# Ledger of designs, part 9: VH-VL binders against Putative carboxymethylenebutenolidase

Target 1, 246 residues: Putative carboxymethylenebutenolidase, of Synechocystis sp. (p73163)
Amino acid sequence: MTVDIKTTLVTIPNQNLQIAGYLAEPVAVGQYPVVIVIQEIFGVNSHIRDVTERVAKEGYVAIAPAIYQRQAPGFEEGYTPEGIEAGRKLKDQTSSAEILSDLEATIAYAQTLPNVKPEEVGLIGFCFGGWIVYLGASLPTVKATASFYGAGIPHWAPGTAEPPITYTDKIQGTLYAFFGLEDTSIPMADTEQIEQALTKYQVNHKIFRYPGADHGFFCDQRASYNAEAAADAWQKVKQLFQTELK
Key: E = the ipSAE of ESMFold2; O = the ipSAE of OpenDDE; V2 = 0.75 times the mean of E and O plus 0.25 times the DockQ between their complexes.

## First folded at step 8 (VH-VL; framework fv_reozalimab_arm2)

Design j4 (at its last look DockQ between E and O 0.78; V2 from the best seeds 0.00; counts 0 for: pae E 3.6 > 2)
Fold by ESMFold2, look of step 8:
Structure j4 (fold): chain C 246 residues (1-246), chain A 123 residues (1-123), chain B 110 residues (1-110)
Amino acid sequence: as target 1 above (246 residues)
Amino acid sequence: QVQLVQSGAEVKKPGSSVKVSCKASGGTFSSYTINWVRQAPGQGLEWMGGIIPMFGTANYAQKFQGRVTITADKSTSTAYMELSSLRSEDTAVYYCARDKYDIWSGYSGMDVWGQGTTVTVSS
Amino acid sequence: QSVLTQPPSASGTPGQRVTISCSGSSSNIGSDTVNWYQQLPGTAPKLLIYDNNQRPSGVPDRFSGSKSGTSASLAISGLQSEDEADYYCAAWDDSLSGVVFGGGIKLTVL
């Protein structure tokens, strides 16, 4: 069921910026939908590269752009107190407008690849990336979005920007959101507010809430990993992409 | 309101190890850094290290690197600090303290402190 | 010894304003927020100031903090006898990748 893949380090042009990217794609000749994989606060690290490869093995062209390219080229950190402090500072220096521009540039770059099916774009993102892909779901080319434990979707944006929940009326694709019930950075009320917004604006969606799972439950490289929640969520991601990215 | 309750006082011989526990109740444990800070009699505060229970990873002040191990057990909401190869200069009160903000919001000090654990190292 | 420098002692009389200083570097106070702790004799430290100048609930408004460049100050107005304590500044240090404290300052209320 899974396919053989190849990986490449690429450069994604966006006007005068050269965004580093991690590309994983099936080796077999074909036309595959594209999935953009969005980092946590730690850069495109080993976990994000692993997820990018897992997505590609399911029959997609997967690409992870370096969200921090403007602030800290080459930034990559692990799950340590040092990594948290550095990554958080970079997150606070981002711009929603620049993030959307870089997502559009990434989509455009991927669509120049010979094995990419046109207009078949999905997003998946974790933590800060969960926040980013909710925002990015507002882009009209995005058909499927998997948002994992995105904190602050109802209430936070860098600088004075509007939080991503205010873009919900622009979402045209299907959005799956995944939350752990033990995740105190995302209160139940926030997940309910997100669900209510998606319902109000008639966005095709599902909200998955996992008992016993904490923030970062999908990452098998740290203590918050929850194998049962991660396995279920992955099955839901596969179903989402299979249904919406044809 | 979160509370941190530490294990009781210990008397140790030089060359041995001590493991101090810090149990959190009434609040969030996993997404906040738990710090260990010691204070020798009549001396100032000295940061030893901290752990993020959600990740299971710790960092350490250089002075203690190689002698201290900080761990956490999320299922019991308990952090531990183990200091090995004890010397008389390790006689101190050892505090655990939780950061004010969660790890995603940034460091801004420690607003919840344990009661302290007195460790006496003498022959 | 201490990464952040504080004078070892200060004193004042009831009703007066005292200011105590804390000196650091660009890797700590210059790039990160300063927090202050009060430690009464025989007790655990108590967070007194966070985010350079914010007071936790229950801390009187006669305590105020500020920073400029790589230095920080704690001011206590209307000094009271119960303010007699040790005071520590602290910050995250980017170069050391950890928390650094000042050496502490013993405030005596005469």
Scores: ipSAE 0.359, ipTM 0.737, lowest interface PAE 3.6, mean pLDDT 92
Fold by OpenDDE, look of step 8:
Structure j4 (fold): chain C 246 residues (1-246), chain A 123 residues (1-123), chain B 110 residues (1-110)
Amino acid sequence: as target 1 above (246 residues)
Amino acid sequence: QVQLVQSGAEVKKPGSSVKVSCKASGGTFSSYTINWVRQAPGQGLEWMGGIIPMFGTANYAQKFQGRVTITADKSTSTAYMELSSLRSEDTAVYYCARDKYDIWSGYSGMDVWGQGTTVTVSS
Amino acid sequence: QSVLTQPPSASGTPGQRVTISCSGSSSNIGSDTVNWYQQLPGTAPKLLIYDNNQRPSGVPDRFSGSKSGTSASLAISGLQSEDEADYYCAAWDDSLSGVVFGGGIKLTVL
């Protein structure tokens, strides 16, 4: 079911900014949907690269842009207290407008690739990336979104911007959200508020809540990894992308 | 209400090792930072290191690097601090303390402290 | 020896307003929030102020914190006898990748 892939480092143009990107794509000649993979606070690290490759192996062109290109070019950290603090600080230095601009630039770049179906665009993101892809789901080009443990969606944004939930009425694609019930960074009330918003505006959505799973349960490179939840979530992601992008 | 309960007092000889436990109850454990802070008699607070159980990685003060190991067991909600090559200067009360650190809100301070563990190093 | 610098002692009379200073650098107080801890004799420290000026539940409003540049200050208004304790400032240090404490200040209520 998986395909052979190749990986390359790319440069995504966004006006005067050159965004570093990690591109994974099938080797076989063809036309593939594109999935934008959005990092945690740790940059495009080994986990994000791995996910990007996993997405590609399912028959997609997958690309992970450096979200922190403006703040810290080449930023990559592990799951250490130091990395967490550094990544968190960079997160606070971002802006919703710039993030959306970078997403649009990434999508535009992907759409220029000869092996991409330009009309089939999906998003997947983790943690801060989960927040980002929820915001990004409001883009008219996006057909499918997988948001993993995106904290702060109802009430947080950098600066004075509105939180992503305020853009729910703009979402045209399907959105899957994945939450661990042991995740203290995402209260149950937040997940309920998200679900209510999605329902209110009649967005096609599914909310998956995993008992016993903590924040970052999908990442197999840290102690919060939950194999069962991760496996189930991955199946749901594949189903989502298969249904909406293929 | 969250509580941190530490293991009992230790008397150790120079050159030996001590392992202090810190069990959390009444709340969540994995997503917080568990810090270890010691206080020698009549002295101030000294940060030794910390661990975020959900990540499983610890950081240490430079002074203790190579001599201290901090671990966490999520299944038992228990953090551990092991200090090796003990010296008389290591005689102190050792505290574990939880920080409500969140990747979105940042540090909120060490809001829950253990009762402290007295470690005495003497010949 | 401590990365953050505090005077070793301070004193005040009941009802007085006293301020406790904490001096750091650009790698800690200058770049991160400051927390304050109160330690009563023979007890574990208690979080008194977090995020420069926030009070945890149960902390009286006569305690207040402030930060400016690389320095922080704890103010105690309406000083009471039970306020006699040691007070420590703390912050994350980016260069050391860890928490640093002040040397602590012993506050005496006369």
Scores: ipSAE 0.458, ipTM 0.795, lowest interface PAE 1.5, mean pLDDT 95
ESMFold2 (binder alone), look of step 8: mean pLDDT 93; pTM 0.954

Design j5 (at its last look DockQ between E and O 0.83; V2 from the best seeds 0.00; counts 0 for: pae E 3.8 > 2)
Fold by ESMFold2, look of step 8:
Structure j5 (fold): chain C 246 residues (1-246), chain A 123 residues (1-123), chain B 110 residues (1-110)
Amino acid sequence: as target 1 above (246 residues)
Amino acid sequence: QVQLVQSGAEVKKPGSSVKVSCKASGGTFSDYTINWVRQAPGQGLEWMGGIIPIFGTANYAQKFQGRVTITADKSTSTAYMELSSLRSEDTAVYYCARDKYDIWSGYEGMDVWGQGTTVTVSS
Amino acid sequence: QSVLTQPPSASGTPGQRVTISCSGSSSNIGSDTVNWYQQLPGTAPKLLIYDNNQRPSGVPDRFSGSKSGTSASLAISGLQSEDEADYYCAAWDDSLSGVVFGGGIKLTVL
């Protein structure tokens, strides 16, 4: 059963940076695991806010930090050609070290909340966020990770950083990765390379590949939305978090 | 082999509209930006606008804003460009061209072009 | 009136190297990649160079591209008679939120 939630705009401190965040949490008194929800290239837009609320409705404290806080405070774009170009340029200006630092700051902020179980941390992310949460799964506090259509995990990082696949040996939690078979941004070989790395380092994992699904198949605000794949993937996300976040 | 096949030549009167189709065959359509580029006789290439079928949204060059509508039908792998309020200066060859959409890499150039559709506007 | 500026014409003889320039601004070439198109008479344009200096499959390595600041160049070495065509540079322009082309340059092989 889903639960009643409330939402709040918050500020997540990280040293001198004030990261904007979208917080969704159950209204009922209790202590809940925390799930960090990570944006696509478009900022914390209406889709990401919706996902944050959906996670909270499953009985979690969900928080979406603005990954672009350093580059473009308040950045939010829709699914247009100009939005893609702006978001892609911001993605290329990020730093893996700063992303990891901002994830740690988000976890620390969530742990100050009275309704959060401090040792129960999950991640979920989409596209660029899928890339980010794979990297973030290397943080020792992370117990469950749902990575959706993360491009470049085996081969790409901003600047001279190592791509997220090189952090696979540090993943202690369980990782589910979700890919569409029609997604030309993520070749089948990339998904196989990810699976091989997870197996090599004995990470608890599952890889889900959806026939007929394109990049962004989970977003019901895009023409690429695939309702059947999205529904199945969501069931798998719920099972992951129910099993791994106590 | 992906190919873009456009609808045939048209002769139109000033003040009317034209709608040109562009059908992709031999490959996927939804992950590409479909651009419309025209070329008047003896002139250079002029971008009119584009659409990403997977998002269903279009953008337009300022010169054509309010006169051009670009749409796509993912189920038939067909894009359309409609230009209204035609003038004699709109006499041109109209091309559709795909640009590989890659949210990661951005626009990578128009690698497949349609054969062109000649639109003649005369009274 | 084109946003990107190209000389109107160039010429060369078979075997020569010719360089074709394209000048833009910080809102296009200065911040985005440059593509080059070849258009033979009576045909649709063909992608010749993308991402500043990359060649699609089937384009000979005697075609090369480069970009510096707000300017780009297309070089053709070992010029051949079939290279006689119009050449266009193109880029995304952030200010116009769209693709802009150069005015085109007619290359004549003598």
Scores: ipSAE 0.190, ipTM 0.645, lowest interface PAE 3.8, mean pLDDT 91
Fold by OpenDDE, look of step 8:
Structure j5 (fold): chain C 246 residues (1-246), chain A 123 residues (1-123), chain B 110 residues (1-110)
Amino acid sequence: as target 1 above (246 residues)
Amino acid sequence: QVQLVQSGAEVKKPGSSVKVSCKASGGTFSDYTINWVRQAPGQGLEWMGGIIPIFGTANYAQKFQGRVTITADKSTSTAYMELSSLRSEDTAVYYCARDKYDIWSGYEGMDVWGQGTTVTVSS
Amino acid sequence: QSVLTQPPSASGTPGQRVTISCSGSSSNIGSDTVNWYQQLPGTAPKLLIYDNNQRPSGVPDRFSGSKSGTSASLAISGLQSEDEADYYCAAWDDSLSGVVFGGGIKLTVL
């Protein structure tokens, strides 16, 4: 059952930085858990806005911060070679510390909203955002994380930082990870390494691997869209948030 | 062994259109960039455009904007390049070439090329 | 006419070290990696160097690439007769949103 929502452009303060955000909220008066929606390399584009709204329609306050605010304010690209190249370059200009800072700032901002349950925080992210939310899952405020095809979690980070898997022992909430088995950017070995880490540190987790699904299978605006995998994954996400966010 | 096999030679009249196919075998297709590069007789390589099948969108060199269409069919692992309003200057060998580009490592170069398709435009 | 600039020809004797230059701008070589292609007569191009200085499998270590600023260079040490070919540099151009090639250089082994 979906609810009516409203959307607003917001500004998330982070020290001297003003992070643009896309906010979707239920219209009905109430107290709702908050879900932070993290972009791919393409900025807060139409897909990310759509997902943000979809999350809100499930009875959550959803907010998508501009992860590239420092590097390229207002950055938004489509699924084109140009967009890929531009987004990739911006990705390489980020830092783990800044990303975590932005997540914390976004959470803090959300917690000031009158319709938000401040202690009920979830994350959902896609591609680069999948990487980000795994890292973000280490934040003590996070109770639930949905990571979609997050590449590089075991072995990549910008600069000299450690990859997100290094922080697995800090994860206190539940983490769902979603992978397409046809995704050549995320070898099976990487998914296994993630699963092993989560198991080792006794993190409550589920790993979903979809045969026939490629990278970006959840995005209905690109050719890699897999309706069946996406539908199943969405049900799992809803279940996760319903169970972990009260 | 990965191969790109292109369609056969074409002879076309000015003003007509040509559609060249490029079928991939022996490897993955969707996550590669399929580029189209042509070479006129005695001339250098000229990039025309490319498509990433997993995304489904193509980009084109400005010179060919509005005249070239690049598509891909994932089900058959085949890319297509259609060039319209053909001119004598379009006489060239047309190559498809894949580039394993990903968001983490960037371009890795066009590591596999088709055998080329000769397109001759003459009245 | 080519976005990247290469000399039209170069030559060397067997065993010699030759260097092929490629000049670009801040929107391509200055901001992106450079690839090099070898084209033997009557054949499709072959990837020779990628990511400025990486060799694909099967490419001899006689071939090396370098990049500095807006220029790139391909070096061939121990020149052999089979190295006689056309060589092209290539890079992504941010302003053009596409791949650009050099004009190509014909290398003759004397």
Scores: ipSAE 0.486, ipTM 0.806, lowest interface PAE 1.4, mean pLDDT 95
ESMFold2 (binder alone), look of step 8: mean pLDDT 92; pTM 0.946

## First folded at step 11 (VH-VL; framework fv_reozalimab_arm2)

Design m3 (at its last look DockQ between E and O 0.76; V2 from the best seeds 0.66)
Fold by OpenDDE, look of step 11:
Structure m3 (fold): chain C 246 residues (1-246), chain A 123 residues (1-123), chain B 110 residues (1-110)
Amino acid sequence: as target 1 above (246 residues)
Amino acid sequence: QVQLVQSGAEVKKPGSSVKVSCKASGGTFSSYYINWVRQAPGQGLEWMGGIIPIFGTANYAQKFQGRVTITADKSTSTAYMELSSLRSEDTAVYYCARDKYDFWSGWSGMDVWGQGTTVTVSS
Amino acid sequence: QSVLTQPPSASGTPGQRVTISCSGSSSNIGSDTVNWYQQLPGTAPKLLIYDNNQRPSGVPDRFSGSKSGTSASLAISGLQSEDEADYYCAAWDDSLSGVVFGGGIKLTVL
């Protein structure tokens, strides 16, 4: 069951920063949970907008903030070597503190929207966004998190910050993580370390590992797309959000 | 041991096209960036372009834009470079080379090279 | 003509320390890591140094790389006869959206 949606470009205030956002929401007046959709290294591109709309069609208010607003306003790239290079460099220019601040600002903005249930907040992110939403899952407002092929969660953070896994004990909501077993950017050991951390701190979680799926398997706009894995993962996401947010 | 095995030598007429293959033996392309580099006799290395098979999109040096096409077949772990409108100055050894690129570390250098494919363009 | 500039030739005697330079700009060496390749006569290039100063497995520690600003340098200590080869620096260029090479330097061991 899907609903009719509308889309709008919005501006998310964060102190002196105005973060561009892509908002998708049901047309029908009501009270909907909110889902923050976090980009890959490629900005809020057509894929991220598409996912934002798909989330909204499931009966949510979905919003995708520009994570690179500070570094490169309006940044948007495709799945090319150039895009990777540009996006990777921007990723390295971010900070955990700023990212969390932007997430909080986005959540706060969403909570002011007339058709939003402010107490029902979910996160979904891909690649770098998968890393981000794992970190963001530590926010007290977050009830559900879907992390797709988030690399570097156990070992990486920009600057001198601690990696997201360090804050696993702060996660209050439910977290689903999705990995492709062919993804060489995310060793199996990393996924196991994540699972161990989640278990250790008794976080409600499920880890989905898809044989034959590569990095970015959920994105139907590149060759790594795996329709079967993507379809299954989407069902799991819907179940997660249904259970935790509705 | 991972190897890149290229197709054999080619002799072509001016104006024709050549398609060189590069097959990964002992592994897959996975998250690697496959580069094509050529070297004319007695000259230096010249980057032509590359492809990330997982994306399926290629980029090219401006010099070859519109004349070169780089593709990859993940199912066979094979990359291809096709150069059209061949000229005598296209006579060179053509190499494929993989670079382990990731979103976090970026380029790691072309650590595995094919054996090279000699392409001779002559009337 | 090459985007990265290298001297065309260098020479040294066995046991000597030799330094090879590579000059670029803010759009390549200034913003990206530098790789070095060794090409022995009649062979495909070999990765010698990556990420400015990292050695792949099998490369002797007498090879070292450094980068400063828009320039890079390859140093070879304890020069040996088998080091006679062509050496190329390389980097990603942001303005060209691709890899660029130096013109290469021919190193002769006297």
Scores: ipSAE 0.543, ipTM 0.811, lowest interface PAE 1.3, mean pLDDT 95
Fold by ESMFold2, look of step 11:
Structure m3 (fold): chain C 246 residues (1-246), chain A 123 residues (1-123), chain B 110 residues (1-110)
Amino acid sequence: as target 1 above (246 residues)
Amino acid sequence: QVQLVQSGAEVKKPGSSVKVSCKASGGTFSSYYINWVRQAPGQGLEWMGGIIPIFGTANYAQKFQGRVTITADKSTSTAYMELSSLRSEDTAVYYCARDKYDFWSGWSGMDVWGQGTTVTVSS
Amino acid sequence: QSVLTQPPSASGTPGQRVTISCSGSSSNIGSDTVNWYQQLPGTAPKLLIYDNNQRPSGVPDRFSGSKSGTSASLAISGLQSEDEADYYCAAWDDSLSGVVFGGGIKLTVL
C-alpha cells in the first residue's frame, strides 16, 4: 500500500544555475527508484507538489525541478487567465537544450541521495511536462516515461529546435502516453503520429485515449478533472513504474 | 469551423440583472479563451472579461468587478455572462468572441464573434 | 480615456494608401502582440490583423500591420469604398491582466 513520506525544498546545481526542486521521499530506510515530476506551464504549483507526493507514496523518491528557473525563479501560478498567459510566455522562452541539461542535472542530483537506486529513473509530466518528458525519454538513463496530454509533441518546439517526436529513435525505455479524446489542443491526428513514430522506431509503448476526457483530466483542482480517466491512468502509471523501475 | 450563437435581445429595468448565453457549435470551445465585449450605441468596443472553460476560472476588467460573473458549461459548450445592478448606461450590444489560439498557443486576436445580444436598460 | 490611443478619424481617396496608428505602453503593445479589427456599420467586429502583421484567411493583402516599440500601425493600400469602417487596435495588457482596445478610428473614403 502507500508509505509515509517527507518533503524537502532542495537546490539542484547545474553549472552556474541553482534549480529549485520539490523533493518527496519515503521515510522508511531503503533504496528507491527516482521519478522526476515535470510541471505544466504554471511552475511547480500545488498540483505538481501533490503529484510529487503521490508518486513518493507509491515507494519512489520523487523530485519536481523548477523548469522556469532561468526565466522566473520562484514562479508559481494557478489556473486563472492571468496565470495561463504568464506561464505560456515562459514556456515559449524555454530551450530544449536547457531542458535536457536540467533533466540530466536533476538525475545527477538524485543519484547523490543515499536512498536512491542508481540508474533507476522514471519521468512523469503533464501538458507542457508531457511534452518535456517525451523529449526527456531520449536520455539513455530513462527507463520509464509517463507523458500526459503533451501538446505539440509532433510539431512544436521553442525557438528553432526540432519537436520532441524527432527524438523518438533515441528512446530506449518504455513510454506510456495518455490523451483525452475531447482535448482539442491535441488533435487525434497528433496522437496517431506519436503512436506511428513509437512503432516505427520500435519503442516499447502504450497509448491510452480516454473518451469524454479533456486537457488536464488528471488535475483534480480544475474544471477539466475526469475522475474515471484519472483513476485508470494512475493505475497504468503504477504498473509502468513497477514493471520498469525495479 | 466554429460558430458562436448568442441568446436573444433583452429589455431590463435598472437594478435588475441580465444573463447572456453564448453557445459554440461546429468546432472547439473548452481550451479557448472566450471573451465578452460590449459596445454602447455610437461608442467603441469595451472588454468585460473572459474564461477558459477547461480551467473554469474567469478574469474581469476592473470597471466591472463585483457586477459581472462569467461562467462556462463544458458539457453544453456554452459560456455565460451575467451583469447585475443594471444602469441605463449598460444599454449596449454584448458580444462573445473566441480567441484565434487556444491557451497553449497564445492570445492573438478574437477571430470568431457571436452575432451580438442587444440589452436595453430602460426606466 | 482608452488605454490604447488612436486618432478619432482618418480619410483617404480611392486608390491611395492610409496608415492608422495605435499607441500603447510597455505593459501592452511593448510586451504583447497587436491585433486589429474592422467593424462595418451595423455588424460585429471582424479580425483583420493578428500577431502584429499576419492576415486571417480572406483578408486582402492590401491590409498590413506593423509594430515598433509601444506603437502599432495598420496600413491600407489601394483604398476602396468598402474600407469605410471603424478600426480598432487591441492587445493583452500585463498590468491590467486583460484585453485593452483602442478608442476606435472612423475611416472615411472620400
Scores: ipSAE 0.714, ipTM 0.871, lowest interface PAE 1.5, mean pLDDT 93
ESMFold2 (binder alone), look of step 11: mean pLDDT 91; pTM 0.942

